# Designs tried in a protein design chat: VHH binders against o26223. Part 152

Target 1, 191 residues: o26223
Amino acid sequence: MKLLWTSQHIKVTVHIDGKVSKMDVLEAIKTRRSIRKYQDREVPEELIDKILDAAMCGPSAVDERPWHFIVVRNREMLEKIPEVHPYGAMVKDAPVAIIVCCDSSLEKIPGFWVQDCSIASQNILLAAHSLGLGAVWTGVYPLEDRVEGIRRLFSIPEHVIPFSVIPLGYPAENPGTRDLFDPDRIHLEKW

## First folded at step 9 (VHH)

Design t8 (framework vhh_vobarilizumab_d1)
Fold by ESMFold2-Fast, scan of step 9:
Structure t8 (fold): chain B 191 residues (1-191), chain A 121 residues (1-121)
Amino acid sequence: as target 1 above (191 residues)
Amino acid sequence: EVQLVESGGGLVQPGGSLRLSCAASGFTFRSYAMAWYRQAPGKGRELVAGITSGGSTSYADSVKGRFTISRDNAKNTLYLQMNSLRPEDTAVYYCAKPFEDYTYGSYFDYWGQGTLVTVSS
């Protein structure tokens, strides 16, 4: 058994409170990859707590912070997600998944909850990566069949909108780093 | 410009084999996940197989054990080896560079022109 790709990209730092951070911000952003294969091992609750704390720290339109999260560890429930999300097959093999939801009753300005939930989803991916985990964002909103499938499966009320399903676990695959910088997309002063 | 050019399709009898190729140009091929999709007459497009930049593979249940996706980063080429072909595999096969994640299914940066595979006697 090897520690897989995570051991090659982790830089250890020590916090004042004695907790350890393993990656600087730019490194985390540049090296995060979608992970769809997971080791057969559980993710500690303490790591899920840290990930959800990070998810709620994102900027939100008019500080509405409309997000709610469902943490799914039940194997039978994880195995049912691919039945309502055709591109979520990897979820059945993950030890845990987080469903990012919008409570529309918390919305202060119409429509910006999509950006709010996108920010929360990205923070989950970056936080997971920084903690040595792998994750992938599987899209739910705005696809009607997926929204209603996830709603029914998890008894989500009509005023709450499931936005994304993010399986996560310790990585069992080692994708390379991507060089995505494209200077042709940068315009100085004008288009 | 980004281009994806598929080849290798044709008419085969049931039980036969074909190898599809996709020649990629205009982007750093080795850095991106790649996928094969297919579209049968009167049906929507479906994901057949995917491969990450690191080489991890995934398959639709209907083709698992019969099809193998692979890549040659030195040649900027994606392959799909299709064995034990069935009439229901008849479709136009497309090479795709999806968004970072092919999990969205319908969202892609680039598609090839497609190559027709017909399985009949």
Scores: ipSAE 0.000, ipTM 0.217, lowest interface PAE 11.8, mean pLDDT 83

Design t80 (framework vhh_8pnl_2)
Fold by ESMFold2-Fast, scan of step 9:
Structure t80 (fold): chain B 191 residues (1-191), chain A 120 residues (1-120)
Amino acid sequence: as target 1 above (191 residues)
Amino acid sequence: QGQLVESGGGLVQPGGSLRLSCADAGFTFSNYDMAWYRQAPGKERELVARITTGGSTNYADFVKGRFTISRDNAKSTLYLQMNSLKPEDTAMYYCARKPWEEYVSHFDYWGQGTRVTVSA
């Protein structure tokens, strides 16, 4: 987004088509942080669509692609999430949240849907970061009370398993950077 | 992974100074946001000062201008320099690691604490 003055009395906000991320993949991975405070500013539908496209691009066990996504923008619904997810308090303050779900009827190999939904969740976090947004993964599966709470709140069928709740928005905090490389966790040829 | 060990507490007169240290025997100190909390008997723990992995600091209003938080990543040590101490600063002081990137629960890891008594 770019602000242009078209005259002394007119200010125009211009969005440039074909926006390019300013960070490469390694930078995005290394600088992504969990964000739990958001600006009071709506996230455009186009950015959510890009994030969900990225979520579906991860590897999938036997290509089962079992994920479904619920996009929640309704303020009343967002405010109810902390009632069934005790560590999801920040969700009520987010402009939007994505619920990552597994449709068990799409599962081709037992148990690998957890990895598939984890990959999708991480891709949501990375894509959001690359687009100038902040997000946080709040865990649902395998905590049964949270699974059933989210299922009831969003009318999720019994054969569908809510996996994670990811609030996102324009960040209102900056937790800074890290250096996480630990060579002691790398073993060459053998343990 | 390591144990947090606080030190530097003691008895001091109003207007005095103390420097608290928190040694992290773990190997991932630089990966954590670090904080100092305090707790007076019968009260809830309250945030005193925080320092992020990137070095940004934040202070509670009641200590701003008097206390300074700092970290030495090479020594895996967190510090709290406390100046112009008041009787109201009397408390057990706790070092905490914030596992910022967790996705199951948002909780802090705590040390054993070090007692600060400011006597009139």
Scores: ipSAE 0.381, ipTM 0.713, lowest interface PAE 1.7, mean pLDDT 84

Design t9 (framework vhh_vobarilizumab_d1)
Fold by ESMFold2-Fast, scan of step 9:
Structure t9 (fold): chain B 191 residues (1-191), chain A 123 residues (1-123)
Amino acid sequence: as target 1 above (191 residues)
Amino acid sequence: EVQLVESGGGLVQPGGSLRLSCAASGFTFSSYAMAWYRQAPGKGRELVAGIYSGGSTSYADSVKGRFTISRDNAKNTLYLQMNSLRPEDTAVYYCARSGYTPWESYIDAFDIWGQGTLVTVSS
């Protein structure tokens, strides 16, 4: 369990069943799907390190970067998450989960930490997809019962707010693509 | 009226270099992202390199460090400098203009294509 990453110049390569595939940024964005079924395979620490580096590269209000991350691999702990998160049932079957947190002591502009942590969460999802993994975003904040449940479960201090739980693994499902482009939501010059 | 015309292709030996040009006409060239695609015999079209109106570039992993895309807005011309050419670079190379939709790196993202220029890397 060592952090092997000291360089910021990373070549993004997608590994699928031992094959290397090319994926540019737009392909990654358009083909990423929520994955809730995972293979019984461990995710290498190297890939988690790459994902977390990508998470920290997001823009942040006044460069406050309030995010902290908890990496959970312990099966007993993963199995307890659905007890405090009703829509987190799939987490117990994932080999690993990342909990995105806000350290409120790092916040410089009130309320923007939600946007900061949302950006970090999306970067985790895209980075995972680009590396041949599947992930799903599950919301914690602003539901106070989930926030306190996750806080108690992972011994999170009161000045830190758990924002999302993102299980990750090699995908055991292949959902089809979605056609989400809606030109009626685009307004030129005025509403 | 809108036209893209490629030139500069030809036969070159492995390790050689070629510079492709694409002359654009009938539209405001400086306002559009442009790309080079290639199609080898029996294969689909592959994005080789792209350049945005602001000058930022992207490259396929197979050509990074060997190919350089550039543009001259005053001359309405797109270029592809190809160095250290390999037999697997043999293809018809196409100049493409991005559509009015957001920039996409796939063949269906482009609304105007040139007729292509053949590059053959062989002894």
Scores: ipSAE 0.000, ipTM 0.072, lowest interface PAE 21.8, mean pLDDT 81

Design u1 (framework vhh_7nfr_2)
Fold by ESMFold2-Fast, scan of step 9:
Structure u1 (fold): chain B 191 residues (1-191), chain A 121 residues (1-121)
Amino acid sequence: as target 1 above (191 residues)
Amino acid sequence: QVQLQESGGGLVQPGGSLRLSCAASGFTFSNYWMSWVRQAPGEGREWVSSINSGGSSTYYADSVKGRFTIARDNVKNTLYLLMDSLKSDDTAVYYCARAPFTDIVSAFDIWGQGTQVTVSS
């Protein structure tokens, strides 16, 4: 849905999901980078809602859609994440983080919940990027110390598996883009 | 507090059958994936079978496919493992776990003492 914004001091602008987006899908995929430095700016709830909607639109094995999400904005809680996730230091500096979880009671085919939650995580990263935000996937599963640490910190029940912690915000860095095309990894008709 | 109590093990001849049970308490059994895991003498834990919360989907290790059947009774809060055509290699302590096969890595996934299955010839 399109939105119109007006103010006394700015132009009337038509927005799709709160912003004018001219980034096509291929551009979004190729220009998305892991962002670990964030501006001291709040991320509006409407943008988080749009990101989570995109996360849930991913394909899942046998349409099991096992994902659940915890949205963390509380500064004290964000500051505790690095205590249980050694490479999650940037999370304390983010205005918000999303914890992607698998509810194992929803799984219909063994092991595909990892792929399902990976797809959800990647959709969060792409959606954030398309909305002018930066994010990074910090790995939780399959590292047991991180899984148990995050579970304890956020009171996650045992049948639910924390998969990733994704801090996000307005980017305070621009690492540029990468050209990663490698034709040696493409095989025609046989290995 | 989660409690899982395994039973039904014993000594059996090769080719024999056993039915293992796991009585669950302290949680809403019908909301959880359940699994069977075994530990043979001197070896690590090996995943055997898993069943989803509703019982509509079952999964088996290749070593037991066609011989073992996992089942659950959500009214009785009980998990079962029906073992046919038992082999000496099936000798192990069998544990039930409140977890899908993907996260059976913690002591918290296995609260019971297990039940010993010995296949002797």
Scores: ipSAE 0.000, ipTM 0.105, lowest interface PAE 17.0, mean pLDDT 81

Design u10 (framework vhh_7nfr_2)
Fold by ESMFold2-Fast, scan of step 9:
Structure u10 (fold): chain B 191 residues (1-191), chain A 121 residues (1-121)
Amino acid sequence: as target 1 above (191 residues)
Amino acid sequence: QVQLQESGGGLVQPGGSLRLSCAASGFTFSDYWMSWVRQAPGEGREWVSSINSGGSSTYYADSVKGRFTIARDNVKNTLYLLMDSLKSDDTAVYYCARAPFGEIVSAFDIWGQGTQVTVSS
């Protein structure tokens, strides 16, 4: 039942399509873009396992690590997501989606699970990008109708909260780079 | 044992040029974003420019854009600031800082000793 590669299976250098990955972490952060169009290509389970291992390496409040992940590859299930998530239309066209969830029974400090699951979600986006995949974060929590819709669709227990749905695949679009650095938002010592 | 050492400051007339250098030692220079920050007399600190670890991306404050150029030599472990068309308002102590891009607001890991730049007739 374990979807993750152990740390012993994570290589220092990743080979993608026969090429050595050369993207460092800062390049990955700066060049990652939301991808909503995917090639008709399956994503190997090895890559999903690497992404989920990276997701679980994020910091969490008091090391509570409240995250659970649902990996959805079933076409019929992917096609039902837009019915409960109106802005998740691209999910039906993705070869796979990851649902990031919080198990409230693992929460040690109330309320910090939102930050924990945000960190896990961002790690999924960065890891996917570094492996040559595209992904987009689609919001579930705190929208009550989406939370209940996703919970019902995937038989998620009452004590588990679906946080985000992240479709992924090989990108079929190439958005340009973004220049987001704004020095007016940086204050040294005081406002 | 980690050190940053600035040099190249001095007195220059308006419209002149200066080249500042920052020699880094005791860490893997090529793994870090580097920045220049300045402080004018009686003023707070002002961010001037940043460069990514590989040197492919550079960022500038609007006050210096088009006049200053940040560069790095990862073989020599040296950061540079090439300052053209200097103005009286550029008078400040210039500091070299080792700072990850996302942590510029929180803390600079290392501050250099600073080098004084004075622009006056």
Scores: ipSAE 0.000, ipTM 0.091, lowest interface PAE 18.6, mean pLDDT 82

Design u11 (framework vhh_7nfr_2)
Fold by ESMFold2-Fast, scan of step 9:
Structure u11 (fold): chain B 191 residues (1-191), chain A 120 residues (1-120)
Amino acid sequence: as target 1 above (191 residues)
Amino acid sequence: QVQLQESGGGLVQPGGSLRLSCAASGFTFSNYWMSWVRQAPGEGREWVSSINSGGSSTYYADSVKGRFTIARDNVKNTLYLLMDSLKSDDTAVYYCARAPWTGYSAFDIWGQGTQVTVSS
């Protein structure tokens, strides 16, 4: 039997959640940092549910919404990711990772799935940060060896493309915020 | 060994209530999504309800929404299904099932089932 989830059948029974209200959207965007060091502490399923809900709320070209997500908590599987992703060493130390995938059979307009999955990935990072977690986007697509390595490791079908691997957990580092505003990149009326 | 054992089924009149229990053993119950699945006479299996590992998120089939409540007790390693306003079409064998931690995967462990009969 196959489980099918719809919003009409979903009831979240979380009564109190102060984490989302701790910072506004602008503050969350400006203070989010890539986190690569995690506490030895499990992430509750309730927080993963909220993060995945946020991931699916992104805009999508012609509303194609081609994203699928794999949630990885198994330590043995997490430890194998660095073997196929050389810059994913931190994943083995994370309590959980989310693999963002594109189901190419859901494409309505060619090529826009990359933007769709980028939006979903960023929403995962922002949602994690707003909930007191740290995360980092490790790139998979368009690097062919990483795409095929991740596909093989997680038994991903050929019509599905792994896009990013996002380890997350409670942060064990605080790199601080960056002052990235550069007015020289803003052009009025013309280049 | 990994086991799920249901109890609490029985005969009840239309409009009545029943409380099903599922005792889990041999695994860390608090790490897994749990579900109830039923099979009516001559029918296939039908998903009824699911609950996440911590108990904060619950999901229901349209046919039971507002009448059934799924709950869990992670200290007792027990899953519950509280069934109100029972109808004759709720007659089925009810199975407790384990889903890998997220609830989005196929069920990997099943109980033996408990019979619920709604009839006058």
Scores: ipSAE 0.000, ipTM 0.112, lowest interface PAE 18.5, mean pLDDT 82

Design u12 (framework vhh_7nfr_2)
Fold by ESMFold2-Fast, scan of step 9:
Structure u12 (fold): chain B 191 residues (1-191), chain A 120 residues (1-120)
Amino acid sequence: as target 1 above (191 residues)
Amino acid sequence: QVQLQESGGGLVQPGGSLRLSCAASGFTFSNYWMSWVRQAPGEGREWVSSINSGGSSTYYADSVKGRFTIARDNVKNTLYLLMDSLKSDDTAVYYCARGPFYSDLSFDYWGQGTQVTVSS
């Protein structure tokens, strides 16, 4: 037998340029692309709040929820990020960026904050996409030069670790689709 | 099987120009970001440029911005790097790589490289 696919999943309602569209969870996951070119438009604070709410809904080890977020809209600060993050060149062109951080004082189990902050970062990317925005994940931890550079730029205290920088904006590009399904990576019952 | 094959390298004098090509096969080229990465003698790999799947967005390292142009032909499954105003510091093996320059997706396939030598 062949598995037939139907659109039976719960739809997520999003606002795009004042218009309402519907996207189910699987559609959001499969159609999210990294976006590095942004329109010259401000992102409303309401949308940033919704994105950060979604970020905090991720699972975390022993429910430690070590996340802190810095929202950067200041153009001078955005323009300085590429100096300390070589792969962050696109950040200076974004209207806003979110820096995902771990507060080590909230950590209950050593080392799991990396997974916790990875989950939060992915939720930011998916939430942005569902709201009609584009975003890209740029890594900070575990590269010590980037960690210290970002800490210095944003006055981040020593007990807090910057994990990722995520620029966001209304997309000025459409990178198209990807087919990433690889059945050779799936093992049934045993390796 | 995924294959990337570079061509167009060679010896050129300072201020000269070269056009590199990368022939892609074994995957849907039009669905992937593509990049150029170089390795100079005695140095590590340096990212040079990236282009998105549709060709609408291009990114360049500061060292080559304004001198190099990345382009693609999705009908011919070919990636290009147009190099103008070449400098001795551009001497390197140039690699075609599948993927963008950022940390949310690594380069998963690389070509064999093509040598570019800039000398008088």
Scores: ipSAE 0.000, ipTM 0.120, lowest interface PAE 16.8, mean pLDDT 83

Design u13 (framework vhh_7nfr_2)
Fold by ESMFold2-Fast, scan of step 9:
Structure u13 (fold): chain B 191 residues (1-191), chain A 120 residues (1-120)
Amino acid sequence: as target 1 above (191 residues)
Amino acid sequence: QVQLQESGGGLVQPGGSLRLSCAASGFTFSNYWMSWVRQAPGEGREWVSSINSGGSSTYYADSVKGRFTIARDNVKNTLYLLMDSLKSDDTAVYYCARVPYLGDTAFDIWGQGTQVTVSS
């Protein structure tokens, strides 16, 4: 007996202007862009909850899951971020930002928290995109001045390391699609 | 068939020593980080130790640091846990586990476990 294999599309549910649609996972990865301009619209807390749920589903070294998240909606606090992060100017215009942190007390393998928090950050970007929002990753770690500035601004304890600041909102820009495939970076069997 | 099989557990007196082994088959053992995880009666699973693919880096839980040594033999596809100065708190089922490079869990393949009992 033979079975015909039919193609399957991996789908992600997307909210666009109040409508629910579906996006292929590969399409979501390929079409996500950094968004730095936001509409003057509040992001519902339910969408933030979905994004953070997705962030915590990432793989982590020895399942240490060292991530903690600070959700910032306070306009005065958002406006202070560019003072300690010069290239985070767009944060002041976002309705909300998520600060991804590592709790060092949860580390099981030294140094892998950077990879863990990178994975959580990327999941935030993809989840936001899948929900019709735009976001951008602004780097904090390993820049000592930014780490200390963000720590002081948000009263982050000494054993917790701020990793990234991700402003997000409904997009007010539509950057074109990109074609980044480079076959020269693929080596078969050996370098 | 991907498989991990532990051996070497048993009954030992406090202050004693045991050597646990884990035989790996069905995958390229030398490509993976490996770990030991234990589960005491009535408790959840506790990570004990990890070793990188080449054996040059080892990591230990604070509770076993200085007493346990993790090692591997990539020619024999075998993982070891050398346990010294055993305490009653070390009583648990010890599992060998494979660490995936990326995944939604710390471990993707588990052995069946080997019982270690520390008592007089």
Scores: ipSAE 0.000, ipTM 0.186, lowest interface PAE 15.0, mean pLDDT 84

Design u14 (framework vhh_7nfr_2)
Fold by ESMFold2-Fast, scan of step 9:
Structure u14 (fold): chain B 191 residues (1-191), chain A 120 residues (1-120)
Amino acid sequence: as target 1 above (191 residues)
Amino acid sequence: QVQLQESGGGLVQPGGSLRLSCAASGFTFSNYWMSWVRQAPGEGREWVSSINSGGSSTYYADSVKGRFTIARDNVKNTLYLLMDSLKSDDTAVYYCAKSPWGDYTYFDYWGQGTQVTVSS
C-alpha cells in the first residue's frame, strides 16, 4: 500500500565539525546535566531525527510504544509555553523543544504509558547529550493545568496526553560534574 | 512537617527596593532547589527566579533580570529575593516554593505568600 505522505529520515552519514564523536553509555549517563541556557544557534534537523529515533528505541509495557512527539521550532509558539507552563521560562530561549505525548489509543495495559513516556523523555536527554546538545525535562503530566494548557496551545487531540516539554540546544552553560554514588542506598540481601 | 513562611512585603514607591525572606522548616533546606513565584491581581502565576541547593546556579525571568537577586542562607534555612528598581508591574503576591527533586519544574510545597505593592 502506498500512502499519500510519508515521513523520511536522513540516510547520509555526516561528519559534524569534521569528526564523528562517540560517548560510551556509562559516560553519557554519568555526565548528562540539565541545561537551561542555550547558544543562539540552530539545531540541525538531522540531530533531531537521531534523538527521536533513540527516544522510540526505549522499552515499553507489552511493547505498546504509545509515544508521539511534537517538534517545536516556531519562536512565537515557544514564547507561549511559559503562559501555560510558568516554570518553563527557559523554553522561550531554546532554538527547539520536543513535546512528548501519549496516544491513549495505543495503550495496551492501563497506566504504564507514564513509564513509557518517562523512558522516551530520558532517552531524548541522553541522546541530546551524546550529540553535544543540552536539554532539560520540564514536567507537564500529571499537573492538570499544564496538561490542558499544552493541549490547547498545540491543538493536541483529547485522546493524546502531553507528558513533558524538553527544550534543547547547544549548551551555553557547563554546570560541571556530579558524584551521586551513595552506597547507603544499596542494601544487600535485606533492607 | 514542611513549612515555608514569607516576609518582607509591603508598599513601596516606584524605583524603590525590598528584600523578601522565606523561612523554611521541616526538611533539609540545603538539599533542595528553591524558587520565587508571583501572582499579580487578576493574572495567573508567573515564575520569577530559582536557585539550586548550594546557591551556585541562579535563574531569572526576563522581566526581572538585572533588578532582582535570589539568594539563600543554608545555615539559617532562609531564601531571599532582593528586589531593586521596583516597577508598578512588579505588584503581586510573592510565593516561596520548594522543589522535591534537583529541578525547579515542579513544586511540592508553597508558602502563604507576601504582598508587594509598587505604587505612588
Scores: ipSAE 0.000, ipTM 0.238, lowest interface PAE 13.3, mean pLDDT 84

Design u15 (framework vhh_7nfr_2)
Fold by ESMFold2-Fast, scan of step 9:
Structure u15 (fold): chain B 191 residues (1-191), chain A 120 residues (1-120)
Amino acid sequence: as target 1 above (191 residues)
Amino acid sequence: QVQLQESGGGLVQPGGSLRLSCAASGFTFSNYWMSWVRQAPGEGREWVSSINSGGSSTYYADSVKGRFTIARDNVKNTLYLLMDSLKSDDTAVYYCARDLPFKSGYFDYWGQGTQVTVSS
C-alpha cells in the first residue's frame, strides 16, 4: 500500500542577466542541488541583494530575526576559509560566499536562533537556485573550531555567532535531480 | 600549573621592528589556539592576533595587518609576534594569552605582559 502525493505549483518570475526565469516554488525545492563547481564569472550585486532579501523573509521565533550576513568577494579571504573549514575546499573557487551569523543581542528566546539561521540558510539556497545560481551549505555551528576559525578570519565580535558559509556562483556542474519521496516516513494519526 | 612568560619588549623608534616571544609551560601547547592582546595606557584590552593549534591559520586585527606576523614553535612551546613598521599607536603592554577551547573570544590564562614603547 502506498500513499499518493500531488504538488501544487506557485509561479515566481525573476529577472537574471536581462533574461526572465520562471520556476515555481515546488520545482525550486525539488530541483535544488548542492553545487560545488562554479564558472569563472562574477555574480551581480543585484542578485546578491535579492538572495539576502529572501533570507530575511523566513519565519523567526517571536520575530527576533537575529540574522546578520557577511558577503565575501575578496579572493584572498575566500582562499583562507578551507584552512578553518576542512570540508569547505570549494569555497576558494567560488566568486562569492555569504556567511550567515546570529547576533545574540537580538535573541528574544534562548536557543531558537539556530532554527532561525537554518531557515535563513535554506532560503539563500532556494533563492540562489531560482535565480540560476548554484550554492552549497557548509556547516559551521555547532562545531566550535569552525565557529572560532570563521569568527577570527572575518573579525566577528564575540556576541555574534557564525552559523554557515554558503559559497555561490554560476554552476559549472549539473548533478540532475533526485526522487527522495519516501511514503514509509509518513504516519497517519499516530506513529 | 599553566604559565605564560613574555619577553622581547622595549623602546623602539617609529618604523622599527621588535620580536616578542612567549614561553608556555604546564599544558599541551600544541592543543591550544594562542593570541596576542595589547593594552595601551588608559585604554581597554585590544586583540592583536591569533594562531590556531597547528600554526596553519593566522588572524590579525585590521590595525596591524601587513605589519605584524604571528608564529609558533610547537616543539619549543613558544609563541612569537614579529612586529615591523612600528607606529606610536602600537605603544602598549603586550600579553600572551591562551584561548579557551570552544569559547569564542575568551582567554583563560595570561602572561605578565611585556611593554612596547614606540617613541622618537
Scores: ipSAE 0.000, ipTM 0.116, lowest interface PAE 18.3, mean pLDDT 83

Design u16 (framework vhh_7nfr_2)
Fold by ESMFold2-Fast, scan of step 9:
Structure u16 (fold): chain B 191 residues (1-191), chain A 120 residues (1-120)
Amino acid sequence: as target 1 above (191 residues)
Amino acid sequence: QVQLQESGGGLVQPGGSLRLSCAASGFTFSNYWMSWVRQAPGEGREWVSSINSGGSSTYYADSVKGRFTIARDNVKNTLYLLMDSLKSDDTAVYYCARTPFVDSSGFDPWGQGTQVTVSS
C-alpha cells in the first residue's frame, strides 16, 4: 500500500541550487544593491520558490516563524500599489512583488515579529541577488497609512500585518559598489 | 485561457477522509503556486491551503493543519487536497485557485468547486 498522503505527491525543490549562485554569502551581502529598474521579463516561479524557501530559513524569536507571503504577479494589482505606497513607484514596472506579512496568531512573544519579518525581507533580497535578480525593500510597517492601504488592496485579514513590499525582476540597472565599512562604529569591550 | 476543474467531493461521516482533485489547463501549471479555498454555508470564503510551484513548501489554515495535506502533480497538471479526520465544520464548497497568496476574500476561483458535506 502506498503512502499517498506523504512526500510521494509533493514535488520537492528545497535547497536544490547553491550551484546557480556564482557568489559566496559574504560576496552576496557586500554586493547586493537596491534595484528599482527591471527588464520586461517574467521571473520563473522556480526562482520565487527558492527565494521564499530562503526567506523562511531565517531565525525567529522563540522559533515563532510568523511570516506569511503574498506573491503578486497580476499587473493591475501591481499598478495599484503606488497608489497606497508613495515610494513604491517602481513596483508597477516589476514583473512580480512579494508582500511580507506577519500572522499575529503565530506570534509567541509580543513585538519580535518586526525583527522576524525584517530577517525574512533581507533573506529575500539576498536570495534574489544570488539568483541574478534585483529587488528593493519598500517599507510598509510601521506607517499606518501604508499598512491600511496594502491591507485593503490585498484583502489581508485583521490578524495579519503587512510588513514590506519587495518588487523584484531581472535588473535593468547596475549601481556601483559601496564601501560602507566604518571602524568608528566598532567598540571593543565597552562603549 | 485558464481553466480549473475541481472534483472528489461528496458526503462523508465525521472522522472520514476525502481526496479532492483540481485539473488545470490553459497555463503552465508547474510555474504557479496553487491554493484551495472553501466557502461554508452562510460564511464567506476561507483560505484553506497553498503549495508553491515545485511542491517544496506547503501552508495551511490553523483550522485544517495536521488534518489536511495539499499536494501537486506537475506532470498531470493536477492539484490535490487530502482531507483526513473530517469535521462537520469542514462542510463547504471547495475551490482551487491560482496564486498569488491572498486571503480567501481576494481569491477569484476559476473552477465551479466541489461540495464536501460532513454529517452523520
Scores: ipSAE 0.000, ipTM 0.105, lowest interface PAE 18.8, mean pLDDT 82

